# VH-VL binders against o27280: the designs that were tried, part 178

Target 1, 266 residues: o27280
Amino acid sequence: MDSMNVPEVLEIKRIVEESESVKTFIFSWDFRREVRPGQFVMVWDFRDEKPMSVSLIDPVRSEIGISIRRVGEFTDRVHGLSEGDLLGIRGPYGRGFELMGRDILLVGGGIGMAPLAALADEATARGMRVDALVAARTADELLFLDRLEAAGVNISTCTDDGSCGFKGFAHERLLTLEENHDMAAVCGPEPMMFQVMRILDERDVPAQLSLERYMKCAVGICGQCCLDDTGFRVCAEGPVFWSQELSRVREFGRYRRDPAGRRVPW
Key: E = the ipSAE of ESMFold2; O = the ipSAE of OpenDDE; V2 = 0.75 times the mean of E and O plus 0.25 times the DockQ between their complexes.

## First folded at step 7 (VH-VL)

Design B10 (framework fv_libevitug; at its last look DockQ between E and O 0.01; V2 from the best seeds 0.00; counts 0 for: pae O 2.9 > 2, placed apart)
Fold by OpenDDE, look of step 7:
Structure B10 (fold): chain C 266 residues (1-266), chain A 123 residues (1-123), chain B 110 residues (1-110)
Amino acid sequence: as target 1 above (266 residues)
Amino acid sequence: QVQLQQSGPGLVKPSQTLSLTCAISGDSVSSDSAAWNWIRQSPSRGLEWLGRTYYTSKWYNDYAVSVKSRITINPDTSKNQFSLQLNSVTPEDTAVYYCAREYPRDYYGMDVWGQGTLVTVSS
Amino acid sequence: QSVLTQPPSASGTPGQRVTISCSGSSSNIGSYYVYWYQQLPGTAPKLLIYGNDRRPSGVPDRFSGSKSGTSASLAITGLQAEDEADYYCQSYDSSLSGYVFGGGTKLTVL
């Protein structure tokens, strides 16, 4: 792996079915190439390429995992793959999460739990106390619960339909939690993140949030993932941002750019 | 409680400009938590989104391609309202026009609507 | 003519479950949230479902939304006479750079 920009063709070592719509693809990884929770890789299926968060970092087994939600043509193809099949992986890219303090709060929605799961593993390994608020539409869409539990994470769940845990949204559940943490990491739907960030700011809890934008180059040259007014490139300066940084991002929680560069709602 | 009150003429001649106003109560037109939309409804075209205006450190406007060349949506912060101007109208622009609040907190659902204004384009 | 396709009509008896479909494409429903609106005769549309399957305050739980692929569905359980209305699905279309609506479904309670 001499060139960061050339995909390495890797064999899918294992596939974990996380939910009906989410699969984790596990690959052998040379950890001479460092990878941090919150970073992403570009996944190439030899037709198209998409950024995906790293959801598993296992230096003991020399493996990484990429969790992919089935949402479109690309992911449909990837979900059709089997163990032993090949994918191109290049990266990792972007700024990952930073850990600080002793107590950390993770707030994740849907597939947003992917990078947070990796962060949870690192945090717990460091001896941190980890609380995780895991949100999803329904119980069957809650991700990584068993994995988080096994890691020693204190889990709180919320579902839109109340099928598991608190009935409501993540920010609503967060309001019911009185405990403060040294820092928080947030990833999920941007409207969720926006609300969660507000609460955390009011509580003076330092927070990092992982944004999702359309990425093409992943190396900060194409500008397609630039955030309006700030010039932040999600692939370079992000995808993990501090709340203070996001406070400057005017589009946050309101719109994003599509592949054509048009402003589109969430 | 947020309410939208529409006003404007219900009759417009062809080639003239359709003008409507939507007055906001219970919220601010410059709220960073809302977008303000115009939608019209006719038997022939059904519900049709025309455009929106919203504020996030600056004003943004999005217009439907179908009317982009003819439409202007303007906020008025002093009166806490926003307006619709549609130029060069034709009978095809005859419809019930609605203003509506798009609420990002609710994933951009249009949760508050005006009462609607029938605008007839006729000579 | 509408970008999103709905059946023009649906019907059910009180207490029955009724489903209204909304079909789109990858450029709209496949990529963006789906909303549902209820429109009573002579009134403005009312937001019924947002974010694919979420209910605003005041909307009974007998109303539910779902989305799969490029299609969405509104389900009404325990149909009541007051549910007689037109129902519209709505999403955003990237190819049109704007919000799009379905053609509407007139629901009759028999």
Scores: ipSAE 0.114, ipTM 0.698, lowest interface PAE 2.9, mean pLDDT 92
Fold by ESMFold2, look of step 7:
Parts: C-alpha cells; sequence; structure tokens
Structure B10 (fold): chain C 266 residues (1-266), chain A 123 residues (1-123), chain B 110 residues (1-110)
C-alpha cells in the first residue's frame, strides 16, 4: 500500500524553467495524501537523495511541483533530466506553514520563494490578502513573479544590484513597507531570515521561518537535522518554526563556529 | 443544484443480491472531475465506505477490502446513474445505504449525498 | 471498533464553544486529509469541513477544523440549537486502501 516512508518512482510530467539556475519538476499526485506548503520531499535520482521543498500544490489538476536550484553534482544531474524521465519521491515530511488571520506577508530570498509560492496559492484560495517581498541578487533570479501576480499577490521586489525594484537587502526593503499584517512567512538565506525576524518581532507580527539543515532519514530518527541547544529536529519539528521557537536557538543567524569550535560573529 | 436520488428494494433475503441505483441530476456520471461513492450506515458499524466509480480517460473502480469479493459498482451513462450490487448478503449487510458525489475527487470530500435507502436483510 | 476514534457524545449550551476530537494513526490522519460531516436526525450526512480545515460554501464560519499529528478537531463556536446532530470525521487509510470514518459524536445542545 502507499506509504510516505517508501519512495515512489514517479514520471516527470512537466518541467518549468523558473530561471537559469532553478527548475520546477511537476508530477501527478494522489491528493488523498496531505501536502502542506513548507513541507519537503526527499528526491532520489537512483544514486543520491536530497530534500527539496514543495513549490506547487494543485489538487484540481492532481499535480505537485518540486523546485530545484542547480548547486552541485546531484542537482546538475536532476537538471539534465527531461519530461518522461523518472525520479524517486519520499514524503512529504516536516511541519508546514500555518495560516492565520486575513493578511499575510511573505518574505522570500532566492529559492526560498519556492515553498512561499505554494503558501501564496493556499492563502489566496482561503481568501487572504497576500503581500510578497521577493528578493534576489539580480532581476533574473527573482522567482515566481508571474505566478504570484496571477494569484493576486501584491508584489514588492528587491535586488542586491538594483536591477529590479528596491536596491538592497530584503530586510532593508521591509523597513520601508507597511506594518499591518496578521502574520508573516519567511524563507531564504539564514542571515536574511534573522534580520527579517528581528524587524517582524519589533512590529509584533507573528512569523514563521523555514530552516534548512542536513537530512538523511527525514523522519526524525537519525538526529542529523538537530538544532544546537534545543534538540529540535528540522525534519520533524520543522522545517517551519515560529519565531518564538527560534529565539531559543543560538546558532540561528547569530554566530558560527571557527575551526577550534569557538563561537564567532557572522 | 446537484441532486442524487436513490432507488431500489428495501428488503432482501439472505444469500440474494442487494441492488441499488443512484440517479444524478445537475451533473454527469461521466464527469472527469467527480467520483461516485456508495456508503452504508448501521448502528453497529457506523458509517462504512464501500467503494467508488469514476471516469478519467477510462472507467476506474475502488472497492473497500471488506466487500471487494462481493461488490460491483457500475455507471450507466445513458441514464445518468450509477448502481451498487452486493452479492451473497447476510443480516450483517442490513444498513442505510447512501450514494455520494466526491467533487473534485480525492481532496474535496463528499459534497452531495442521496437521501438514503434502508435495506433490511432478513428471512 | 471504528478506525478513527471520536468521543461518543458532547454537549454545550447556546453561545458556547465545543470541540469534538478525532484520533487516528499514521496510516490515516497522520498522512491523509481529514473531513467532517454533520448528520441531522433522519437525514444524510452533510460535508462541513474538507482538507483538514476548509469550509465549503454555505457552511457558517463558526465551524472550523484543525489537525495535529494523528488527531483532528472540529470546533463549533456560538453554539446554536440547530447544531444538535451527529458529527463524523473521515479520512483515507492506506492499510485498508479506502476511506474510513470515525464512530460519530452525538452533540446535544442543552
Amino acid sequence: as target 1 above (266 residues)
Amino acid sequence: QVQLQQSGPGLVKPSQTLSLTCAISGDSVSSDSAAWNWIRQSPSRGLEWLGRTYYTSKWYNDYAVSVKSRITINPDTSKNQFSLQLNSVTPEDTAVYYCAREYPRDYYGMDVWGQGTLVTVSS
Amino acid sequence: QSVLTQPPSASGTPGQRVTISCSGSSSNIGSYYVYWYQQLPGTAPKLLIYGNDRRPSGVPDRFSGSKSGTSASLAITGLQAEDEADYYCQSYDSSLSGYVFGGGTKLTVL
């Protein structure tokens, strides 16, 4: 019988090129199985297995989409695949985003927009008002803009080089935006998420942030995805955490360790 | 606006075949987005899903394991209906039988139900 | 012995909030969406909640659903006399390869 712990070999139904470095792979999916924005799947290319966020959840067409950034040997091989080729899928796993209130702010950096695009579709389907701050290094790396616009999302952009929208970092753009949201969802580079979280906390906006850590089992057994000082398992208690939960995590955005194991500032 | 109207006998003797029909108005039994379910309800077993039929590029059936050897669900596109046949009934098959539309199927639940038919299996 | 476990009864007074629980396992609620149905005496069930927490058109917003782990909950706020009914949770179960229902909860409005 179907099991989320047993990989399924699925045919790639469609491939969407989101940018030069990001593709979305779309599969048919049995929607009796729950899939939530912010959850991830383990993608198996028959040699290696890596966690990837779900970026499209479409029960009407019976489709899910998995967005993958080309960053190494595994993702290079997957990017070389074509429609009709096979991938193994395990999951979904993890705690997804929880929606509340009427007005939501999304803050995404780079590939971090992938789970937020799925969340935007869910939020708009529930009748929520959605604002999105979409950040990247350059205009060419801003993800999902057409999809978000078609869903009725109010988009603000920022780029490091100023080629589209606000020139600067996401947290700098956020300081110039309206402060009246019921909640926020944040995903992107951890230093960006830390700065965004501080601003949202000062504004008393409840925030959920999605973290990335190394994963092997994806079901909470092996301990490879644990956070320092808390024992939280990113694959089980996360990858989505409330800002209050993350306030107890010293490693989150605040410091790193040098080769001697000493805490050092970013 | 969609309605399901059930018909069929309410008394069946043991070892006979229980046969019910569900007529559809306001939708098509061959709708690419719907599944057509049978569910029964008894005091001892509560609500129990029996199976469904649905059309995509061809007809599919899913049957509950508990009745799979005895059940048949058939669409009738010319009459816009679907039927339930349950063979070799026993008194344990006494229940109120419902048909229900699942639309869109797999995620959205059973949004339209028939009125129910009490079927008693006894000598 | 229904696959999904509900309390057999619940009660409240008009205007109160009541909740009805539904407990399952990793082979059903833990992996599959949860639905809720209302059944008034002598009538067919009516869909109240789909997709864990979504309301179909025409269902008042005082009905809400939620899910945590392998359990789900139906909440009714502003309880009204017309809410007196049986309530059933439903999911899919992979070990049984089929839809499964809770045993039902009879809600009495005092």
Scores: ipSAE 0.590, ipTM 0.820, lowest interface PAE 2.0, mean pLDDT 89
ESMFold2 (binder alone), look of step 7: mean pLDDT 94; pTM 0.956

Design B11 (framework fv_libevitug; at its last look DockQ between E and O 0.62; V2 from the best seeds 0.61)
Fold by OpenDDE, look of step 7:
Structure B11 (fold): chain C 266 residues (1-266), chain A 123 residues (1-123), chain B 110 residues (1-110)
Amino acid sequence: as target 1 above (266 residues)
Amino acid sequence: QVQLQQSGPGLVKPSQTLSLTCAISGDSVSSDSAAWNWIRQSPSRGLEWLGRTYYTSKWYNEYAVSVKSRITINPDTSKNQFSLQLNSVTPEDTAVYYCAREYPRDYYGMDVWGQGTLVTVSS
Amino acid sequence: QSVLTQPPSASGTPGQRVTISCSGSSSNIGSYYVYWYQQLPGTAPKLLIYGNDQRPSGVPDRFSGSKSGTSASLAITGLQAEDEADYYCQSYDSSLSGYVFGGGTKLTVL
């Protein structure tokens, strides 16, 4: 059995308060082990296990970060933890983002900015120009702005209520931005991603999108995260997909499967 | 510029101990950003990692399973060097031995190598 | 027998593109970064590629690394006479708790 499938018990090195509902948990990481932006890990609090995206990759400090939004019982428990407490981490899993070209556009919504923040760090380190459209419902839910700014990212904000930046949705803001990017990476609510993908396709901008589905095994065995018609497993073939791949996925932007396997609309 | 200079005997009798030293210049053996490795190369076994030592709040040693029972890697902070001891050698231990720096902060992998030392195990 | 598998030899003409493969498993290449080394005759190995696809300073951009699944590849474009050397891939293996090397590929420039 591959050691990758066994949770490693790690101490929370530090906790960053990103927003009222989002915390980043930082762990020591052996960087002999590969980790890419867009990949996820399974977080185990000794009761339950949930997939979480890697939001920080720091080879200098030998650290990784996992950003978690408080949304349920599991995340409530995790948010109650302190520095020095223990969590089980296994992974990383899935296909991460690929970087291409010189100019990259990041479009993120809410917690979807987590993997994109990691990607931004890598892209800027490689000398790429990074534009980021950061979307949220309200100003206080915008994530990683200071971090992105410090990295040299050109930020455009969008909020549903207009409390910060453009008032409206990410795809609406995108229509007002220039079309000269070599590639785009997108992560957020699936309806947002669907609209953003459409615009990017019309502009002939290659795009990668990170999907969120119910995941149980994370190793492509249980089939809980299988996409209809294609048979794509989000945990194995994804979670990052090219727009061309997602064009084949009928359910994308329309519905998902719940833990019981039922179709649930977005 | 970081340089590694190897020293030690090139001939060792069977059952004796192979001893080599790697002197470091331009960096510290106790750097928290570096690991110090021993690798050997032979026609029969190719490149073979033997082990490493590094300091991160305390000293750590990692050894290859194939030599774990016979190998010792020791740092010497006073001389800014690290050594290799391989006990109970046999002709199978004949190889060119290299020390190498692993510096994850700048480059993953072994970015600086010693000049190599041929060690022959023979009666 | 090397844990990572490389072809024993490769060849190309000047200006040609050559690729060297490195095959492993989930316990090494599948989970850990891959490195490539160039070794000229009578010299120590030199780091050529780190982190799967990154070039150290001083390494020409005609050298590139890639990784997919449990396999890695070194590509050399615009092959030059000075590229004639042995090339080794390297990774970490969790089952062995140690670094592992490929058997090496002797590249001949024809």
Scores: ipSAE 0.605, ipTM 0.845, lowest interface PAE 1.0, mean pLDDT 93
Fold by ESMFold2, look of step 7:
Formats: C-alpha cells, sequence, structure tokens
Structure B11 (fold): chain C 266 residues (1-266), chain A 123 residues (1-123), chain B 110 residues (1-110)
C-alpha cells in the first residue's frame, strides 16, 4: 500500500465561473485511476494544501473538475489563477457515494452541491431517475442548475431569503417532497445535513452524507480527521458515510472543530 | 462499425523477429481518443498485455516491462494500421496475438479486438 | 505470476447465479478500474464489464460487476448454456506500469 503521496503538478486547462464566489478548475486526468463522486483531492498552491471535492468527472474528455468557493487566504490565491497556471493535485482519496436502486434524491447546500453534481451526471448516465433539492442562502448562490437541467435532473430549489423557489431551509422543503426514493445523497452545511438525515431516517430512505473535518495527511495515518465517538477517519472511512454510521456519532451536527482541534459551536 | 484485421506470418524461427500488422476500418489510428494495444494469449500464461501506442499532440508508446527491451509498436497513418515487432523470439513467445482498440483511452477498456493470429516459434 | 487471482474454474446449472472472483492489491484493483472479458472457445475476448460495474451496449443485464477494496466480482444470474466460456478480469498496475489480467476462470454450465 502507498502510505505517502506527493502532489502531481497539473496545468489548469479551463476555469468555469459558477457564481460570484465559486469557480470550477478543470484538469486533464488519467482515468485508469478510479475516481468516484464524493471523493476528494488535496489541492496544493505551493504554499498550502487543502481538501477539495471532485465536481466533474468526464472520462470521455479525460477531464476532472474541482469546485472551490472563495472563503479565505488559500482560496483567494487559487481564485486569482488563470488557465495555464499550475496547481499540485494528490488523490483522489476517501470513500465516494454508492449508487443503488432506480430513484435517487440529492440534497445539496451551497458548495456541497459540487460532489452531488458529479453524482448526478453518473446517475443519469446509468439511467436512474434523479431528483435534486438545491439549497442556498440566496438565488445568486444556487449552483449547477443549468448543468443539472441539461442532464435531465428534476430540480427543486430553496433559498433562506425566498429569492428563488421555496423560502426556508432544505429540511423544510424536503418535508413537502415525495417520499418514494431508493436512496439519498446529502452534502452541505453540517446543521442542514443533520436535519435532513433525521427526516430521511424516519422515512426509511437509505442515505449517504458527506462530512468535512480537518485533514493533513489525507491517507489515514495522522489521525487529524478522526470522529470523536467512533474512531472513523473522515479521509479513509469517509468523507461519505451512511446515515446509520453517523447515528453513533455525538458530535455530528452539534459542534465543529477549529484547526487546533478545539470544540466550537456551530 | 470499427473492425480490426490482423495479418502476418504464423511461423517464426527462434532468435528472429515476430512481425504483425493490424488494419483499422471505421476509425483512425491517429484518433486522439483511442489507444491501440497488442495482447497475447498462451495456455501457460493466459492473457498478457504487451503494449500500446496512441496519439494526442504527438505519438506515445507504453510497453510491458517484461518485453520492453524487445518490443516496438508503430502506427502507420497512411495505411491506417499499427504493427508489432518482437525481436529475438524464443519458444516462450508462442501465442495467439491480438490487436485491440481502447476507447476512450484510459477508461472504457478494450472494446474491439482483432481475430487473433497464432504465432508459433519453432525450428 | 499474475497479481490478479481468479479461481481456475466455476460451474452452475441453468437458471442459477454464479460468481467469479478477482483478487488484487492496492497497486491495481484497489486504485484502478476493473474490466471483465468473456472468451468463447476459438474466438477473441469480448468486453463484458468496464468501469467496475458498467455494461457495454448489447451485454445482457444478467451480467454484473462489483468491486470492494482490492477484490472484484463478476456475477451471472439466470445462467444459460451459452455462458459457458472463459472469463478474465483486467486492471492497471502502478508497480508494473501496465495492464494486468487475471489467470482466467473456465465456467462450465452443467
Amino acid sequence: as target 1 above (266 residues)
Amino acid sequence: QVQLQQSGPGLVKPSQTLSLTCAISGDSVSSDSAAWNWIRQSPSRGLEWLGRTYYTSKWYNEYAVSVKSRITINPDTSKNQFSLQLNSVTPEDTAVYYCAREYPRDYYGMDVWGQGTLVTVSS
Amino acid sequence: QSVLTQPPSASGTPGQRVTISCSGSSSNIGSYYVYWYQQLPGTAPKLLIYGNDQRPSGVPDRFSGSKSGTSASLAITGLQAEDEADYYCQSYDSSLSGYVFGGGTKLTVL
């Protein structure tokens, strides 16, 4: 087993402006190596390295895409790059989403829609029926709507301020949607995911949720991504977990950790 | 429909060069989405990948380490073919040799195969 | 020897489910896609499964592939006499820098 990887330096092939604050960076990729929706890569800007979810998997064009929201110093530097500039990429890492049945529900909040967009493409390519609940604070922050529509996904939207679709939280909109899905995939702010998970569990819908924790090695050695109650390593046993696995984790939805490992409220 | 038609001698003497050609119809050897493979099969070894050639902005070759010192795979764009040369053959090189298209390159696997050519290495 | 291990033979009766295993390592199946090929006597191999679990057009849905960790499996449901063939798994191996095949499994329909 390879316990240590170094980043491969890749040229940015294309940049897609998804919103005012979100860009998708596209690279050529060797698809002999498996890539699954829900897996992540470590992006290295030659100063710092951060985990980012894969949002585009296109083996026909030999392209992989990584969607990044500008939220701080690292992401500001990456957003300042142009096509032809270089980034280090290592991975992919982690357990991706698993498809089952014929009818799938996607519930995405903000940038959490990125890995679900990749999953939607795979699910529709397999002939599954895909319903997506796309959530954001405002209409301008709803991601991937045109891409999902072009793929034949049935889209429902909700915004906190009501500027597009249902006014309210994703879990409130979910209560008004049909309940006949074979599985669900959920990614977004952890408080949203907690509320959505409880509804899906009550409905007996098998659900997979994608978590984020602080990461350093990304290969399961350093222990920085461990969940308190289970010893699960988000980079190795996750980032995608089944809802039953998460029901045993007290910290899920309750608090988050800063880079020093200290508990802080949501 | 894409078809691969193999040609070449079925008997080769030890220490000589095995040469086979694979003619392509319905696709181009210079397609930037395909790779062109040689595979062989024997009762003792089963299926064994030998190498591939493909074009993007230029030609690339990859060869199995077990034959890398003896193998050459060449495209011929004017005839829409690709060839296998295996130098210094021994009886262990006796096998059915296949050419195969891989499309799209690096993902779909080998979706079109030639008919196979039995090559016997013997005095 | 191949690093992808298959049982040398398998058998079943018409209508049954049969599985064929393929065991590898982190340098191949654990990190790279798995493919399956069917070979009828006297013919070239035919692609049966790509991308771990996808079927090309024209392959019956009674053939399915799966992968877990460093192992893969081909399942055939509703077994038919025409399924009597040799079956090979394939992946890429990073330590060998090349494609690798399993040793093959001869399936007999009784």
Scores: ipSAE 0.616, ipTM 0.833, lowest interface PAE 1.8, mean pLDDT 89
ESMFold2 (binder alone), look of step 7: mean pLDDT 94; pTM 0.955

Design B12 (framework fv_libevitug; at its last look DockQ between E and O 0.75; V2 from the best seeds 0.76)
Fold by OpenDDE, look of step 7:
Structure B12 (fold): chain C 266 residues (1-266), chain A 123 residues (1-123), chain B 110 residues (1-110)
Amino acid sequence: as target 1 above (266 residues)
Amino acid sequence: QVQLQQSGPGLVKPSQTLSLTCAISGDSVSSDSAAWNWIRQSPSRGLEWLGRTYYTSKWYNEYAVSVKSRITINPDTSKNQFSLQLNSVTPEDTAVYYCAREYPGDYYGMDVWGQGTLVTVSS
Amino acid sequence: QSVLTQPPSASGTPGQRVTISCSGSSSNIGSYYVYWYQQLPGTAPKLLIYGNDRRPSGVPDRFSGSKSGTSASLAITGLQAEDEADYYCQSYDNSLSGYVFGGGTKLTVL
């Protein structure tokens, strides 16, 4: 039996309040086990289980962090937890981000910044130049700004209401930026990612994008996270995809499947 | 700079106990971040991990299955060292033995090694 | 005999690129970090690569590590005479609950 598929009951070491709706839960991690930015874990609160991206990877402290946005019953329960409480964690799963080149652009929206924050840490540690476009609806929803700044990331912000940075959407801000990068990593609302990908493709910037789909098994068996036409399983072949791969996915940026298998528009 | 200095006898008779010590300088045996390992190397078996000890709020020991019934690794905080005891040795236990530190900054790679100690099991 | 499989020998001429493979399984390389060690004759192993593809301080950028699936690879570019040594890959195996090493590769610089 693969130990990766058995949830480990872990104590919450620390909780960081990132915003009003987002908390980062920090756990001890055995860093003999590989964990990559872009991978996810299954979080079990002993009632339900949900996939969550890894947002912090700290081998020095032997810790990982999982950032969770409060959006429903499960996350409400988790947000009610305190340091010292227990959660089940299994994983990590999925394909993470790959780093290449010297200059990287990160484009994140909302909670999508979670995996990108981890990627930023790795990239900066490797001596890469990191530019990050951080998008949110409002200023108070911008995530990880202090952390990114401390890491030496060049940050550009945009908000829907103009409360911070550029007023508008991430792809609109991106259009105003003329600089090209060796690669880009993108994570956020799928419509945002779709628009960003188009711009990056036009600029011939290799891009990786992290998709969000309903995941049940996380091991590529149940097929609930399968993308139409391609048969890509987000939990197995993803959640990180190259833009070339996503160009083959017709549903990308358009719709997703709900738990019942119905098409749900974004 | 972290250094590991090994000491102990190079000759052990069959059925006796092999005992080695690894003295640590530049770091603490009870560091919450480090793990302290014993590895051996022989032409017949190559590199073989034997076990490790580390402190995280309490002391933990992990042993290789192949030697678990015969091995003991003990930290000594007073002397800032850790030891290896291998009981009931046979000629198959003849090898160069190394102590090594795992460093968390290197993702627990074994970044510092002792100089090695040849231990020959012979009557 | 070794849990991780390496070619017993490799060779190259100065300036060439040489790669050393390390094959494992899902219980080790597939799930755990890979490390590489260089061992010169009569010396203890030296950490060369950690965390699959990271170099410790002092290790030249000629050395690079990569990992894909259940296999890892060490690449040496611009091969130098001083690179002649034994190279070992290492990982953790959950089925054995312990660290595992490759059988080692003797690299000869011709």
Scores: ipSAE 0.882, ipTM 0.931, lowest interface PAE 0.6, mean pLDDT 95
Fold by ESMFold2, look of step 7:
Parts: C-alpha cells; structure tokens; sequence
Structure B12 (fold): chain C 266 residues (1-266), chain A 123 residues (1-123), chain B 110 residues (1-110)
C-alpha cells in the first residue's frame, strides 16, 4: 500500500573495500527522503533480504553508503557483486541517533563503526567535538580511521591482540579516557555495548546504543524484532535506544533470540 | 549572485496554452547539482508545486499529478533558461507563477526564486 | 484541503516567542524532510529552514525548526516587526509523488 515498503532497484555506483571482510556499497539516493545516522535499510539481493546500517550520508553528492561485513551466505553473495550490478533497497527505517550538547563520544566495535561514521559526519558538520573509540580484534579490522581523521574526529583505538593502540577490550580502554562528554553513541557486539553502557551510566553520560535483532517486515507489524520485557520493536522504536530504555530490558547483554524465537546465549 | 528572471504573457484565454520562461544568470540550467521548478500561488489554493526538470546523465522531468496531462517543462541550454507550458487552461489556473532553483541537490530546498508572474485566465 | 495543515493565522508582540505548526502524515512529514519559507507582502517566498532544522546563511538564529513524528514546527524568538509575513511549510509526499505545501500562516506582529 505504501510505496516506502517496496524495494527500489538501485545500481551499485561504487564499492569501497574497507577491510578484507567489509565493503561499502554506494548508491545514488533521493535526499527528499529523510535519512538519519543509526537508521537501517533492507538490502535485497533478489533471493533474500537483510537489514544493514547506513554508513555514508552525502547530500551534496546525492550518495548513500551501506557497509556490509561478509558473515554468511547472503553477505557472501553481495560481496561478489561489482559496480553496475543491482540491489533492492527499501527504507530507511527505524529511529536514528539524536545529537545533544557540544561533545560526543562514539564507541564502535567492528562493523558497529559504520552507523557511527555517519553520525560523526553529522556531528562535525554541526560544530560538535567528536571523540571516537574504535575497537576491533586486530589492527586490520579497525574501520574508517582515515575517514574519521579527515572529518576532524579525535580517535583512540584498541585491539584485542594489541596490534594497534590499547591492548584490550573497548570498555577497558574507555576507563582510561577523558570523561568530558555530553553524550555517547555506542554500536558493536552486544557484550561490548553492555559493558560500555554500565561505565557510561555510572558516569551519568547520556548514551544511545544501536541494537541488532531479527527483522522481517522492518515496519513494526510482524513482531519479530521485539525485545523481552518491554515489547520494544527494534525496527520501530529502535534500532537506537537510550541507555535508560535498555535498563528495563533483561535480555540485553545476557542472551538473544534466534529467528525461531528461542533464547540462546551470546 | 544567482538570479531567475521570468517572462511571458499575463493574460491567457480559456482553452489556450500558458507559456512562461525563466532565464538563469549565475548558474547553468544543466548543472548536475540543481533542479529547476515551477510553482504557482493563488488565494484559493496557496502555493502549489507544478513540476521540475534537472540533468544528471540525461534530462529528467517530474510533474505534479494534478497537472501531469497538461504540463511540459523544457530546459534550453543554449539560452540558459527553462520554460513552462500549461495546455487547456481554465480560470482555475489563474495564479502568480514562480520559477525556483533547488541547490545543491534535493536536501537544501528551493534557495532562489524568480520574481513571479501574475497570469490571469479569463475570457 | 491542503495536505499539510497549518493554522491560518498567528500573532505576537515584539520580543515574544511564537510557534507555527505544520501537521502531515506518514506519506510526507513522517518520512521526508521539512522546509519552511517566509513570504513578505509582494515578494517571492524565501527559504528559511531546510532539512527539518537547518538554517541557510543569512537567516537569523532566532528562527528555528523542529520535527516530531508527522508534525513540524517553526519557532521565532525575539519577535520583530519585520517578521510579519506569511509562513509556509513544505515537504515531499510519496502518495502524490510530488512536493506539497501547507496552507500558510499569516503572522501578525502586534
């Protein structure tokens, strides 16, 4: 009924290889339609459809970028595509990040830096001071460092193996960093986000966290993206939530649901 | 810096064709960063978008559904202008007609407007 | 009958804060950016706000925009006599495949 729910078939304009396992796919985009950092699109390869975060929002060039990590059959097929090939895109959907104050902290793990890179661009364009903690298992998996530096973002890195920056987990590095932020935005592996949220809550830093859950309709009708205890629909009330909203959610950081709705450990 | 100058007749008889021209200075009608719009305004209908033309790899047109069967917007790169043709006019087409630029891209809105042309449709 | 609904009029005294609402639907304001235009008597509209809440160069910072759900608002602080004008909101409507304007609000400065 609503043409916003029908995939637009778009040509891949450019492909950027961000790492061995991550590519950014760039499309021409109609910027009459609002796109905010933290929103997602449903990417359709004509066989299956998966949610992906927007990583580049460039109204001047009329371009949107979507960063995809190769992790399974769908993403393997998409990674095999070339410039000029077609994908279906529907959206954007969901609640994006809200900016407040003058100083923002970004904490990203792995592909979780994708929506935060888009947020960094908006925050710097609004004159905010942006600090980013960029985490990965190894140096080769740190994403968007050159782009963030070019945008004027102050970068701290950590790697599990110590190959770049602080050796350890993101929350351990966070404890050693300056605490002068008006807000934070967090995206990455849910266990990382849970630990980071606890530190930020103790510091009374307002935080927004981006969650991933199973999605089918993307508009809040089917109920597949609901969180236990609250009934929040990740596709409608999220994927970005305030930490206060997540404090009410028992499952956050402790377990997840598979596509059949079964409780599984992280 | 950028200016839009409109020209065309102010009186048109019912069933005839309304024709207006918008001349561009300080920008190019073929700019890949701009779109060129026609809007009209009347006391009974307020502001009403009619359509736009723009160039990327080729020329595109978008027209409001309400006038799609009667409207044509044409760019003219040699004269650096764009035109409005509205066929089969009725007194309900009486309005002040404006041309406007969207720049850069669609996000930034209609930043430059022409001076307006009152067109009266009357026998 | 406009797709976007604005109050027909608003008023205030110099120095006051005034807001002008713009109500739409999921097919327009709910999914598309909102713009505001000021029209002084006898002149063409002038872009005042783009991208929901951004101001072009040369527009005083006492003009601000906001959006919540399917509604948008223009706020004018420190109201001045020269603010007496008509104000229009604008968005894109997917069901109509085109730009749509509000019916306009005549602001009177008392």
Amino acid sequence: as target 1 above (266 residues)
Amino acid sequence: QVQLQQSGPGLVKPSQTLSLTCAISGDSVSSDSAAWNWIRQSPSRGLEWLGRTYYTSKWYNEYAVSVKSRITINPDTSKNQFSLQLNSVTPEDTAVYYCAREYPGDYYGMDVWGQGTLVTVSS
Amino acid sequence: QSVLTQPPSASGTPGQRVTISCSGSSSNIGSYYVYWYQQLPGTAPKLLIYGNDRRPSGVPDRFSGSKSGTSASLAITGLQAEDEADYYCQSYDNSLSGYVFGGGTKLTVL
Scores: ipSAE 0.632, ipTM 0.834, lowest interface PAE 1.5, mean pLDDT 89
ESMFold2 (binder alone), look of step 7: mean pLDDT 93; pTM 0.951

